# Designs tried in a protein design chat: VHH binders against Putative potassium channel regulatory protein sup-10 (sup-10). Part 7

Target 1, 283 residues: Putative potassium channel regulatory protein sup-10 (sup-10), of Caenorhabditis elegans (q17374)
Amino acid sequence: WNSKRSFFIPDFLGSGDGTPKSKTESVIEERMEYGRMILLVCNKTCAKHRSDIPLWLKEFNQKKGYQEPETITYYYHTYRQAVSFIDTNETDVFPNLIYFIGVKRVVFNGDVNIREDVNDWIASLDQLILLEPRVYEDLNVILSDTSNCSSKYLLLADRPKCPQPSWSIVARIAQDHGIQPVKIGHPLDGLTHVLLYKRMPYLSEASCHLSVLLYENSYSDFGDDINPLVVSDWITTLLPLEEGSCPALFETYWHPIVDELTELQQIFYSAELEISERNKRPA

## First folded at step 1 (VHH)

Design s17 (framework vhh_sonelokimab_d1)
Fold by ESMFold2-Fast, scan of step 1:
Structure s17 (fold): chain B 283 residues (1-283), chain A 124 residues (1-124)
Amino acid sequence: as target 1 above (283 residues)
Amino acid sequence: DVQLVESGGGLVQPGGSLRLSCAASGLTFSDYAVGWFRQAPGKEREFIGAISRSGGSTYYAVSEKGRFTISRDNSKNTLYLQMNSLRPEDTAVYYCAATPFGYSLYEQSRYDYWGQGTLVTVSS
């Protein structure tokens, strides 16, 4: 068996209703909640090149310099069991490739036996992906994910009453610095009171300041002053990640990111006073 | 047709214990993740806990962790909630729910099937 990270073989044996829960199944369920993974779903008669697909993904990512998501294979016994692992409205054909990243999933709808199509799909997964949690609990799941060393997040406030930034440019800046961008919608359920109180005091619907927050799980105190027009806060943890398990979080991307985002603050600045009056509601 | 039926509710004294059951018909529990929710009068429905399709992963509301234990028996198509050290504020209608999805089990909108509920009253 290939011991490389890009492929994981489940440790369950055979088929039938009596098949016990595997350790692999537990890992898959955990990754579905907050991880980043590629899930290959197939029965005993899987794709012709199932044993090679993870190697293709690794070779392609290495050639392009992309960070490789873990690839896990799940074997199902019945079609019903397979659809319970995915959105029942996303696919009706197996084997299937599914990318899980936080609360988002992306299904590959092509032929998994065509290497070039699979590689092109993989190349699209890490480029300009902007996570958009729908409720506060989904955001907490994303921020709690340390399984794949994803502990740096750029939190970006979406303000419908203000001029919109180029989300693709913002996402590119974050990706260039190895940081996961997350767009937080204003009507995100349960977010407004919690993040305003605890982490993002500048997330005001009446203000058109570009509100950003760099969340870094496992880095010591930064100590620099924060520009309230570009960033609202800097979050660091008291427990830094150790070398050998995850990349060391001793590098700071704060200054380059702040500098690259300064041009975007002017997009909102001219609208601040005008928007303030429009946002008032009658009693 | 899918049906979930809760049982085991009733009156219990503060500090007491109670075990709730949820029996499913019209579906195979092993194909579904299942969870418990509760709703007190005048309050929104609240997540209590959930268990993955295979039973190997359990998730709890932070406020209830340590007092409540969720488990399942796929051979009987039954979900359980063991409730210990009950308090008056635990008084609510308890619902079981099922979803074919294996993620974000704390989000009630992801659950397709719901029981009718069983009343738990904690009072001296």
Scores: ipSAE 0.000, ipTM 0.117, lowest interface PAE 18.3, mean pLDDT 59

Design u01 (framework vhh_7uia_1)
Fold by ESMFold2-Fast, scan of step 1:
Structure u01 (fold): chain B 283 residues (1-283), chain A 121 residues (1-121)
Amino acid sequence: as target 1 above (283 residues)
Amino acid sequence: QLQLVETGGGLVKPGGSLRLSCVVSGFTFSSYAMAWVRQAPGKELEWVSSISGSGGSTYYEDSVKGRFTISTDNAKNTLYLQMSSLKPEDTAVYYCAKDRGYWSEYYFDYWGQGTQVTVSS
């Protein structure tokens, strides 16, 4: 990197460990600690549309005894860096949290407003999928499909003991298919396609998480050619949120989350069947 | 909670060598890009080097290319910075840093305490 580059590390201003909490916030934090809540990490635009979450999802959350957060800062003590961004109006694209159960494969059209894509995704009952170990095999097929070069994709996989490609392998696959990998530590001018890859490390080998985001446009081209918020709008995370949580502690308690995702999958199966019957779409 | 512990700093003469070590705990070491960042007295933080989570890709600031080598030992959960041909301008506190796993060169979510490197005659 350039020696003139400065770091702006977010810092939370407050007492931290001494900060008092509301009773509602304490209950929510207890659920997060035991891995019984899944959060969708999204930008400030996404968070403003939380009221647009479908009624069935709110009913599902109520049935499970989950409470909607009263404020975005209820994660104050468990997600300090993100709260700093939320409270200080930092330009970071990760500062918002929304309570959501689920994982989804998302496809972005280059001409579609990301804010509208968020609302469409939440409203689309046939789009939420419980991801299986086979998703990693499907990822290679997607990366090899040149017919989708005009589209942007976010593929999320979270399943126990999935094989995980190394960053170097992902970068080679991207290069083979005309996608330029992102250089770590500095921006790359003239980048036509971007491949982002991350594994979820705070779940033991009982779980693996792969997030892959493909772009058609250059990273250096802000404005019309690439939306800089696209990478932040559809990053989902499975509890625990904080890296360094003891994954072994959650082995005994992971079953409730798996059951919840299975129930959610059944809800979407039913909704998908209804939509298919109404529109006469292939199943 | 995640912890980063640096060792290996010290006083060395120009042209000398040092190896810095960063022992990591609380996460799967190979899943995140890691970096070395330094701060010279009275100056801003300066990125020195990064390594991908797989160890397959390395990147260096122009002033250290050919002199410094970043590497990992996944079995020991340890990040290294081998420094050779040290110059007085390399004098700084060196920090081990974990990339938050996002494609942003300015967002490190965890830092070590730092280790002092002093290069003087």
Scores: ipSAE 0.000, ipTM 0.105, lowest interface PAE 19.2, mean pLDDT 43

Design u02 (framework vhh_7uia_1)
Fold by ESMFold2-Fast, scan of step 1:
Structure u02 (fold): chain B 283 residues (1-283), chain A 121 residues (1-121)
Amino acid sequence: as target 1 above (283 residues)
Amino acid sequence: QLQLVETGGGLVKPGGSLRLSCVVSGFTFSDYWMAWVRQAPGKELEWVSSISSSGSTIYYEDSVKGRFTISTDNAKNTLYLQMSSLKPEDTAVYYCARPSYRDYFGYMDVWGQGTQVTVSS
């Protein structure tokens, strides 16, 4: 761990690129939702590609009564996720894919001038929070069977099985440690990751706290929990190595958004089919 | 123990070809993405290619597209890199690596010892 080559990551899902918190940049997602744009805060500048909203997501949103988005701009990142949101403990649940930031919700309607304010809000916050979009909350409810999580990963053959813990348990553990629990996930991932994180005055201390949180709060109360030794290996891997650290290496990786969207399409299709079939069974 | 063993490096002339092999042991090969990473003399580490555990998703660095082919043989727990149309700038130590379990395409969790590829007349 060398300060010349090591970086402290404010967002666990962006930790692979070695971007320091002081260099967090705002990236504007050009997504139209009934004439609105959304702002995604990314700790790294990335390439972008504009595309139509996938038909399955449009149909899923309409089936659930959610507002229908028109287009998405995909931000390609070198790792798993390119986006983070800043939100407060009092932010309401959103009925669609519109995101909000800061002490109060900030809705963007084609206005990109707010991005300078976002950096100031990031610098002033004690924590980073992503509020889960309603469409992903419904998916998680559909697939969050406490008795059997295998169906959740049936269509994600290359991903390890990891049951999502009860939010009440995570919240209690976080509160016991003086941490505000956060849900982190890109809207295109289809899965919500729970990260226990709190902004600390010093980046080195914040890094140590993240290591302790992942070690102590790695879902150790569940049967399919990740071994703490494996979690330790991830922390070591996600922080830039002193000898082998190379930002250029990490910047060449491409975020596989297309593959993840395909997997999400299969999950949504399977979940909707199961719900439809349950409604047809006579008792 | 986790082990990645690379073979197939050597000296070749410009325009030649080499096939690198990486034998994997100590973990379930089909649970992980795998990658090739290289380091040229006096330069930084450079990611070369990645392949999904199913073998269906593959990514290449732009400078090697059309010249290199990554593949797997799950029955043999082996990762391959077929290199063709080799250039002097491809001279490097090539590492077989496994991306982190938490970050499928980011930091490498497990590294091989590397194999030297030299492209020179």
Scores: ipSAE 0.000, ipTM 0.111, lowest interface PAE 20.5, mean pLDDT 43

Design u03 (framework vhh_7uia_1)
Fold by ESMFold2-Fast, scan of step 1:
Structure u03 (fold): chain B 283 residues (1-283), chain A 123 residues (1-123)
Amino acid sequence: as target 1 above (283 residues)
Amino acid sequence: QLQLVETGGGLVKPGGSLRLSCVVSGFTFSSYAMAWVRQAPGKELEWVSSISGSGGSTYYEDSVKGRFTISTDNAKNTLYLQMSSLKPEDTAVYYCARVYTISGDYEYYFDYWGQGTQVTVSS
């Protein structure tokens, strides 16, 4: 493998039209009122499948000087504040990115008490991961059914229900571009999809990576089964990007979901700032 | 379920031709670049060819240029590799793979692989 890396850019050039911002703004306000979220970021490799990852890929990454993070990162946000801890050195390298990719449907039926005090719950989760690796592995199994997965992310919510308009925005995007919506799986109050946004490092690239994770409270109007990767893939092709990511391509495109991406980005940046200040202060 | 299924491998004489097919299910085929990667006995994996999701751009390893052609049929969710002027050194297991990038143009991974199909070139 001696190819230039830019050879492998996903094709993105879909189509779209701008829409008024007001409906998206109201959806974001409702989410801020009801939603508390915690994000668990795992090592970028699939722990169970580390040995299944081709040796040449690991050697190639080493040759490029790329080191996969081994730091567990937690984000927890409420309407007023974020309480979390992360590796600040890594966030300094990627200050303009939300690079969380590779998520599937999650169910919160279990022993995890997400209603407990935020700081105590985060500390307990960190302790459990350290002392009980199988708990961590079970979460990874729930989130990923892919081999050779290079990234894993878990988003946990105190309130797994999101306002219906979030799913309506996704459905409207699909309809506006003539895409048939994917069927939704069994009705549960767990996480289904979260939209995650990653900027491309070069402006000349006409692509971005989006993963969609939505909360689903009942059977969708779209049916019985859902594949998160299929949903995120067609959305990625159709959605206009934030202007700052690919200005030349998307300066004339705006879609309701862009403001929701901005809200998620603001949540994570608020968490980063809170962690930086907390880590700077003596205990 | 996300799945890549290869077919079309076999035994062929030097100078012969084969067409490999990879049927994809479980994701929007046109949204991802796809690749063919091969592994010869006792050797490391070698990237062979890639194609953009639209099918508009194709890329080849130097040793196969002019002999191999990568293509897609998006309506059938199928990736093809047309191989001609085959040589003994083309003997390998050929894998269909989805191209995935984390950090952009510096970081390319193949996150989903087919089971592979054996191509043997011998007289």
Scores: ipSAE 0.000, ipTM 0.124, lowest interface PAE 17.9, mean pLDDT 43

Design u04 (framework vhh_7uia_1)
Fold by ESMFold2-Fast, scan of step 1:
Structure u04 (fold): chain B 283 residues (1-283), chain A 123 residues (1-123)
Amino acid sequence: as target 1 above (283 residues)
Amino acid sequence: QLQLVETGGGLVKPGGSLRLSCVVSGFTFDDYAMAWVRQAPGKELEWVSSISWSGGSTYYEDSVKGRFTISTDNAKNTLYLQMSSLKPEDTAVYYCAKTEYRYGSGTYLFDYWGQGTQVTVSS
């Protein structure tokens, strides 16, 4: 994030000047790490004629949360010195939108006056694509795909009866970093608890702790209350965003808990099927 | 023919202990996950415990956790279930099962169930 030091984001407070550079840098750092942001880019002409920006687009910046984009207003000031703090001009169309998604930036190429087009664009970039393998074969196809070792997977295991907001936040952070989240089926509460406690003896049986398995034999526990900044920093540190090379044997890179989760899921589904069948058969 | 033979059941007082054994023939445990399932009179089959093919990981239904221990002796091709602090609700026929993937159907099934062994917990 060296480029963040060059941004200038003035508040939309009439004809006022922007936030001082050091405070602006802090805001950008916080927003990029806490979640997704949409930057409204406005040049000198746009800033001078703010009344030309649609009301719905101005109101867009009132929506907050990791699962929802946070809109930050960015515009060029009339002073030449102010524009020297901008490290890039990512668009020559004004007003326009730039979506910041973790390490990725996407410039809107439609008409910002068409609300439906903007909403569709945001929805397409904000969607969570979650893989949910149903059987061992599906899971093994995903885990055994060595054709592109740049592909990275974050394996998520849920406990039944626990709220799901925390795992969805982790899944979205992973997706923002180009990592494909995979949800492993809902094991029986006792089985999940035994597995997690055996591999992570620091977990409390009474708590809805989230356990996260990463590709290349990485494992971490974020507890009940996920801090997006900590998770984002951890993913960035442990899983480089550049193309990786294939491990010689991918099985040696998988944490043993992956085999245990796969076994548990298969045992659970097999037991349910057999129970249903056997109960119908005569002696 | 692959076979599973369960033994070790019997009548025991509440708080007592029993060790169930499942002797297998025709395969080794390092290729398959093994499980214990039970059926109480007039009830559906219930999963009790499982052990991974690596033998390093064990799993238990909540009601038996801390009281039952599953283990294998690969050299003897034998699966065990050590039961302690037995309760009347543990009364059931206990079966051992091998889990096997079926390529044709794309599903897992409990294969080669044994005849079962009766456990009765009563005063």
Scores: ipSAE 0.000, ipTM 0.149, lowest interface PAE 20.2, mean pLDDT 55

Design u05 (framework vhh_7uia_1)
Fold by ESMFold2-Fast, scan of step 1:
Structure u05 (fold): chain B 283 residues (1-283), chain A 121 residues (1-121)
Amino acid sequence: as target 1 above (283 residues)
Amino acid sequence: QLQLVETGGGLVKPGGSLRLSCVVSGFTFSRYAMAWVRQAPGKELEWVSSISGSGGRTYYEDSVKGRFTISTDNAKNTLYLQMSSLKPEDTAVYYCAKGLYRPYWSGFDYWGQGTQVTVSS
């Protein structure tokens, strides 16, 4: 933390420029196209379950019908290292990455229950609605699918120097559907988006939580600690900030991952239960 | 299917400039890191520059820093490499490559056909 230190990557993960890809790299790249990459953020206590990760991945791939090669999981001591590994933008791996841990940087040596951490993460996950740029005028069609939710939120970043009327129009359409529009701060104030998420109720059948769009530029890298941007244990969509251009307000796609997260939860529950039973039979 | 098509190469004098373009199709452009990789005659493949999917982070090989600029236009699904102060040693076939999510990690899954850049008087 609090440093521009190099992110640690296992030696077997990467190849140098001009060298052939490792099997690990090839599998990750293939899974990003049609499969899933599971990211596990571990503290020292979580590392006790390291030996069971291949079993969880095998069961996950089998249930999803994924063929060889197998999905790869990376585990880290801190969330900050995981964010650095993903690159500056979690959108680079979304929706193909499953982020499933609630261990935060302030807890280094605490006991963790992987099943409970996964459950807590799932419970805190916002249902994402990512809108294509060309459909923001057809927002009514997309948002109508959330009509059964009693509480709804649409989170949008307002880019400096971009036309205010675009935000106003989107906000009115959201309100017409009973959805609460919320503006977030400038990308340089990363704490603002974290504070906004703290005001959201957790995902439930009675409530719907919508995607967050954060604008990013070359000066706001997640790995640069002179930038106060703080990333929490949830998935955020980032949009680049470029001179002379204003992106469409919705530059992403709607993606319902709740079913997949439920299946992953069951896989981790089964693995954790088996670990517990083995510990009762030490002889 | 995924496609990457490079254009903009050609013959240029030392000290000149060229802009390479790579039009992509078959995937959401802004979700993936993109790179330019080159191969000079009789030499190994050499990474030149990468840009994150967000466009927020760029990386350059030391020999091109300050001379080359990588950028994207998501609305046009196009990756660019603006080359200035070109040197004879920049002569190579330049390839557009799709990365995964980490621009300083060398793994790439899709490549274009390449475009020839020749720097000579």
Scores: ipSAE 0.000, ipTM 0.102, lowest interface PAE 19.7, mean pLDDT 47

Design u06 (framework vhh_7uia_1)
Fold by ESMFold2-Fast, scan of step 1:
Structure u06 (fold): chain B 283 residues (1-283), chain A 122 residues (1-122)
Amino acid sequence: as target 1 above (283 residues)
Amino acid sequence: QLQLVETGGGLVKPGGSLRLSCVVSGFTFSSYSMAWVRQAPGKELEWVSSISSSGSTIYYEDSVKGRFTISTDNAKNTLYLQMSSLKPEDTAVYYCARGPKLRYFPYYFDYWGQGTQVTVSS
C-alpha cells in the first residue's frame, strides 16, 4: 500500500471485503495526520468508560486551561484491531488509553477505572501539551533573532503531510536545556530539518556561542527512541565548546560534526528527500 | 544510499513454498519495524505481515496465518517471509516496506522496495 491517510487506521491492515470506514475512523485518520489526541480503545461493553474518561479529561483540561487533546472513542470487534495501536510489549489489556502525537504513541499502563490513575497519566503528558511554539514563517526573522548573543533556538521545519511527533517531544527537551523552541511554518526541501540555536538566559553576552546544525529530523540521532537523557546528551555534545562566541556566518550552515558526515550519510539524505518528494500526495 | 532489495520470488505450484528476502542498507535496520505488502493483479495493495524493531511483536493477515512466517536477521540487515502451502490466490507482487522507528505497530510505510513477483500456478 502507498503512504495514504488511511494507513493510520489499523483496520486497513489485513483489510476485509472493502467495508466502508466509520465517521469515527475518518476523524481518527485526520487527527493522526496532523495533531494530538487521546484515543479510548474499548469494546461494546465499556459504556461507563466511554462516559467517564472523556468527562475526566474535559474537567482536567478546563482546570489547566488546555483546549486539547480531545478524547476519541474507538470500538473494536477483534483483539487484532485493539492491539494495532500499540506494541504488545507495552500492554495487551483493554479498555485502554493511548496518547497520539502523530505516529508516536504513549500507552496508559494504569487502571482505567481509577480516576487518580488517569489524571496522573494525563499530568505526565501535560508539559508536552503546554508547549507554546514560536512560529516563524520567514527564515530571515529567525536568523536576525539569533544575532543576539544572549539567545539560541531549536528550530524545526515540518514537511507538509508529515505527522508531528517530533515537535512536542523535542520542544520539551529544548526547554529543559534553556533552548527556546521555534517552529518554522514552511518545510525545507521536503524534509524536516533541525536548526539548533540555544538560549543561555543565565549567562552574559561574553559567554554566548551559536551553533547551526542542519540535519534530517530523524529519531536515529537520539537512539532507539526519543529518550530525554539521550537527546540531552546529544544537545550537550553537539554544541560548540567555545565560550564567548557570537554568531558565525549565517549563510553557512555547518558545525564541526557536519564536516565528518560520511558519503553514506550524504546519499541517505538524498534518498530520503527523493522518496519524500515521490510519495507526496498531489494537491 | 537507502535501499530495500527483494529477492526470492518466482513460479511455484500450489502447495509449494518460497522464501522472500529483503536486504536493507542505508539505515539502522534494528531501529525500524518492517512489513510485507502484496498486490495481486487488478487488486489493491494488501498488508501481509509486520514485525516490530525488537522482533517481539509479529502480526499476520488472517488468510496467511499459519502458512507464512515473518522474521529478521539483524546481523545481515535482512527481512524474510517464509511462505508455505501456497495457493493461486497468493499470486502477487510482494513488497518490502519500512515502518516507524519507535517499535510500534507499523501504521504507515515511508520506504518501499521495487517488489518481487510470486506466481502460484499449475
Scores: ipSAE 0.000, ipTM 0.114, lowest interface PAE 18.8, mean pLDDT 55

Design u07 (framework vhh_7uia_1)
Fold by ESMFold2-Fast, scan of step 1:
Structure u07 (fold): chain B 283 residues (1-283), chain A 121 residues (1-121)
Amino acid sequence: as target 1 above (283 residues)
Amino acid sequence: QLQLVETGGGLVKPGGSLRLSCVVSGFTFDDYAMAWVRQAPGKELEWVSSISWDSGSTYYEDSVKGRFTISTDNAKNTLYLQMSSLKPEDTAVYYCAKDYSDFWSGYFDYWGQGTQVTVSS
């Protein structure tokens, strides 16, 4: 049990008037923006009798793999008062686990004392594409709004086999071009990014597809000498937009990305339904 | 504002050892995951190792596992890579990198200038 991952917020430290935002709340919000997080929920009884939590579940509070989400211990009643992005009525079982995928959440509905069931649940959710409805709607709004034609965009798509180093190359290219990745849920008129990660669960090696959409409004410092940029087979376009270019961009370059996001959302929905059925408690 | 500065590179014989250091300014390791990434001549960037914000969770590329050790000294804001049993294939420019997240994502947003490691007889 790593104490750095164990956070306790007194009820009086909620998002009230004149009260500073807690470090725990900031950490949770930041991790939600980055993708995946598992939250261990514990009521007063669980918190007082930590010996009742299985050893393997305590060890779960330590990150050990690059695809393992972080676990944060939170008092249930304090969590309800401090964190409004989750409905604390989602579970009446303690201890329990909630898997966050961006702003979406999945409550474990099996027996947390059965380690194999929890591991299967996590593995299933780890295979899901990170796709939030807000992200999909944000892209559709951006593509439909011609006022965004002055924005500069970077479109990046990785090959189906996605080694982890590809992400570092994406970040380096973005940095070199003065594009800063920003949190999911950022205002549409500012910097935004969409990170999609698809992994094939039946392969001995992960086969993944990473799509990154970065945009910046007209205050970007790229200058006026940048042509559409083709840097490698997996980089689609970095496009300086002029008023006359937006319709061509919409018709030619954006449709494949929107189609891919639609497909990924349908896969996400199907996988979520399968997980929900598989992990349903017996009547 | 945020700066990463690597030191400790050099020429070493096969089977030798070398320790790289990266001094960070503008943040602390309690806030973000850190990594070492290398680039061999004429090759693409290759992730080598990462350490999470809790300083206890470490990850390694298979080819360096058991030979390299990543660690931090949070009081000194310094990241280390202890390299042992060095091979000619380890010849590369080694970069210190900050992960975008405190959760190792492999998505690095800030990089140092790099330090050259050459393994040759």
Scores: ipSAE 0.000, ipTM 0.127, lowest interface PAE 18.6, mean pLDDT 51

Design u08 (framework vhh_7uia_1)
Fold by ESMFold2-Fast, scan of step 1:
Structure u08 (fold): chain B 283 residues (1-283), chain A 121 residues (1-121)
Amino acid sequence: as target 1 above (283 residues)
Amino acid sequence: QLQLVETGGGLVKPGGSLRLSCVVSGFTFSSYAMAWVRQAPGKELEWVSSISGSGGSTYYEDSVKGRFTISTDNAKNTLYLQMSSLKPEDTAVYYCARVPRWYGSYYFDYWGQGTQVTVSS
């Protein structure tokens, strides 16, 4: 989509579970979109000595009240397959644990046999899920807050359409970067409704749309991709180095990745309209 | 059974041209948007171009605009990528891919096997 951004599709040799490769890959890709997955990569040797890892990982997640990630075990047989899958040159690091947030991933760079180290690693990454976002029911309150330089930036979203836990993760990332996360109720009148629905009315009805309100009512529009790590990359493009200064007056900005995503979404919308039109014609 | 099969890759000199083809089966071709995606040696996947099911809307990555043309032949269930003014930087495995039914995805739902394009002397 964007040549500067990483795009990852898992390339698996095959599942030790007996699941067909194509079906397994589709399921993994779908699960990554829900914001969290932990993947265990093993060779035949590690399967014998570390087979209890999925069980204790499940127990850890249940104790913490986190959404249980599905642990999937794969065996790799070639250096090329391992490198493509892991995105590293450390092919002898096994078993490997990979924490997925959307299409981006974090590889555990420690000893998986040291359960306490793995638990600490997971807990650090899981912090993103625990954030409770501030809720605004009306854009006028947000505009009042921002006009006094009391809030640097705001991340806006259509509240009913933002899935959990993805929104909580995005909200935490925004807060960590000095952006106040907000959810907005469905406004019938207001600038948020105009900004979200004027450009992409069809998409705004079906998806969570992200925009950042800047000082004096200008904005940067990301669109409706709520992959937390892709959003994190976008957010860092908005931030000045200096914390505590009032944001400069900015003109409306359209991020390049949003243009590419919006264009592909428009192509999808066109295809769906064609199918709808065909279905209306008598057989 | 759903299948995408690419052909047309090969070795070409800088400034040359190639036409890639992707024959699809197992679904109503004109009802789906289609894409070309490439992977250069040692690099991540890069989206190249997309086309609507009707062929009326086309989109291109900035580095290929004006050099590549995406098109479809709905009667033949075939997607094409006409590549001109090829550069060494265009060396990659090129994949045909179907755009999924729903948006907000970070992937395409079906892929071909890929076809190798090498641009060198």
Scores: ipSAE 0.000, ipTM 0.109, lowest interface PAE 19.0, mean pLDDT 56

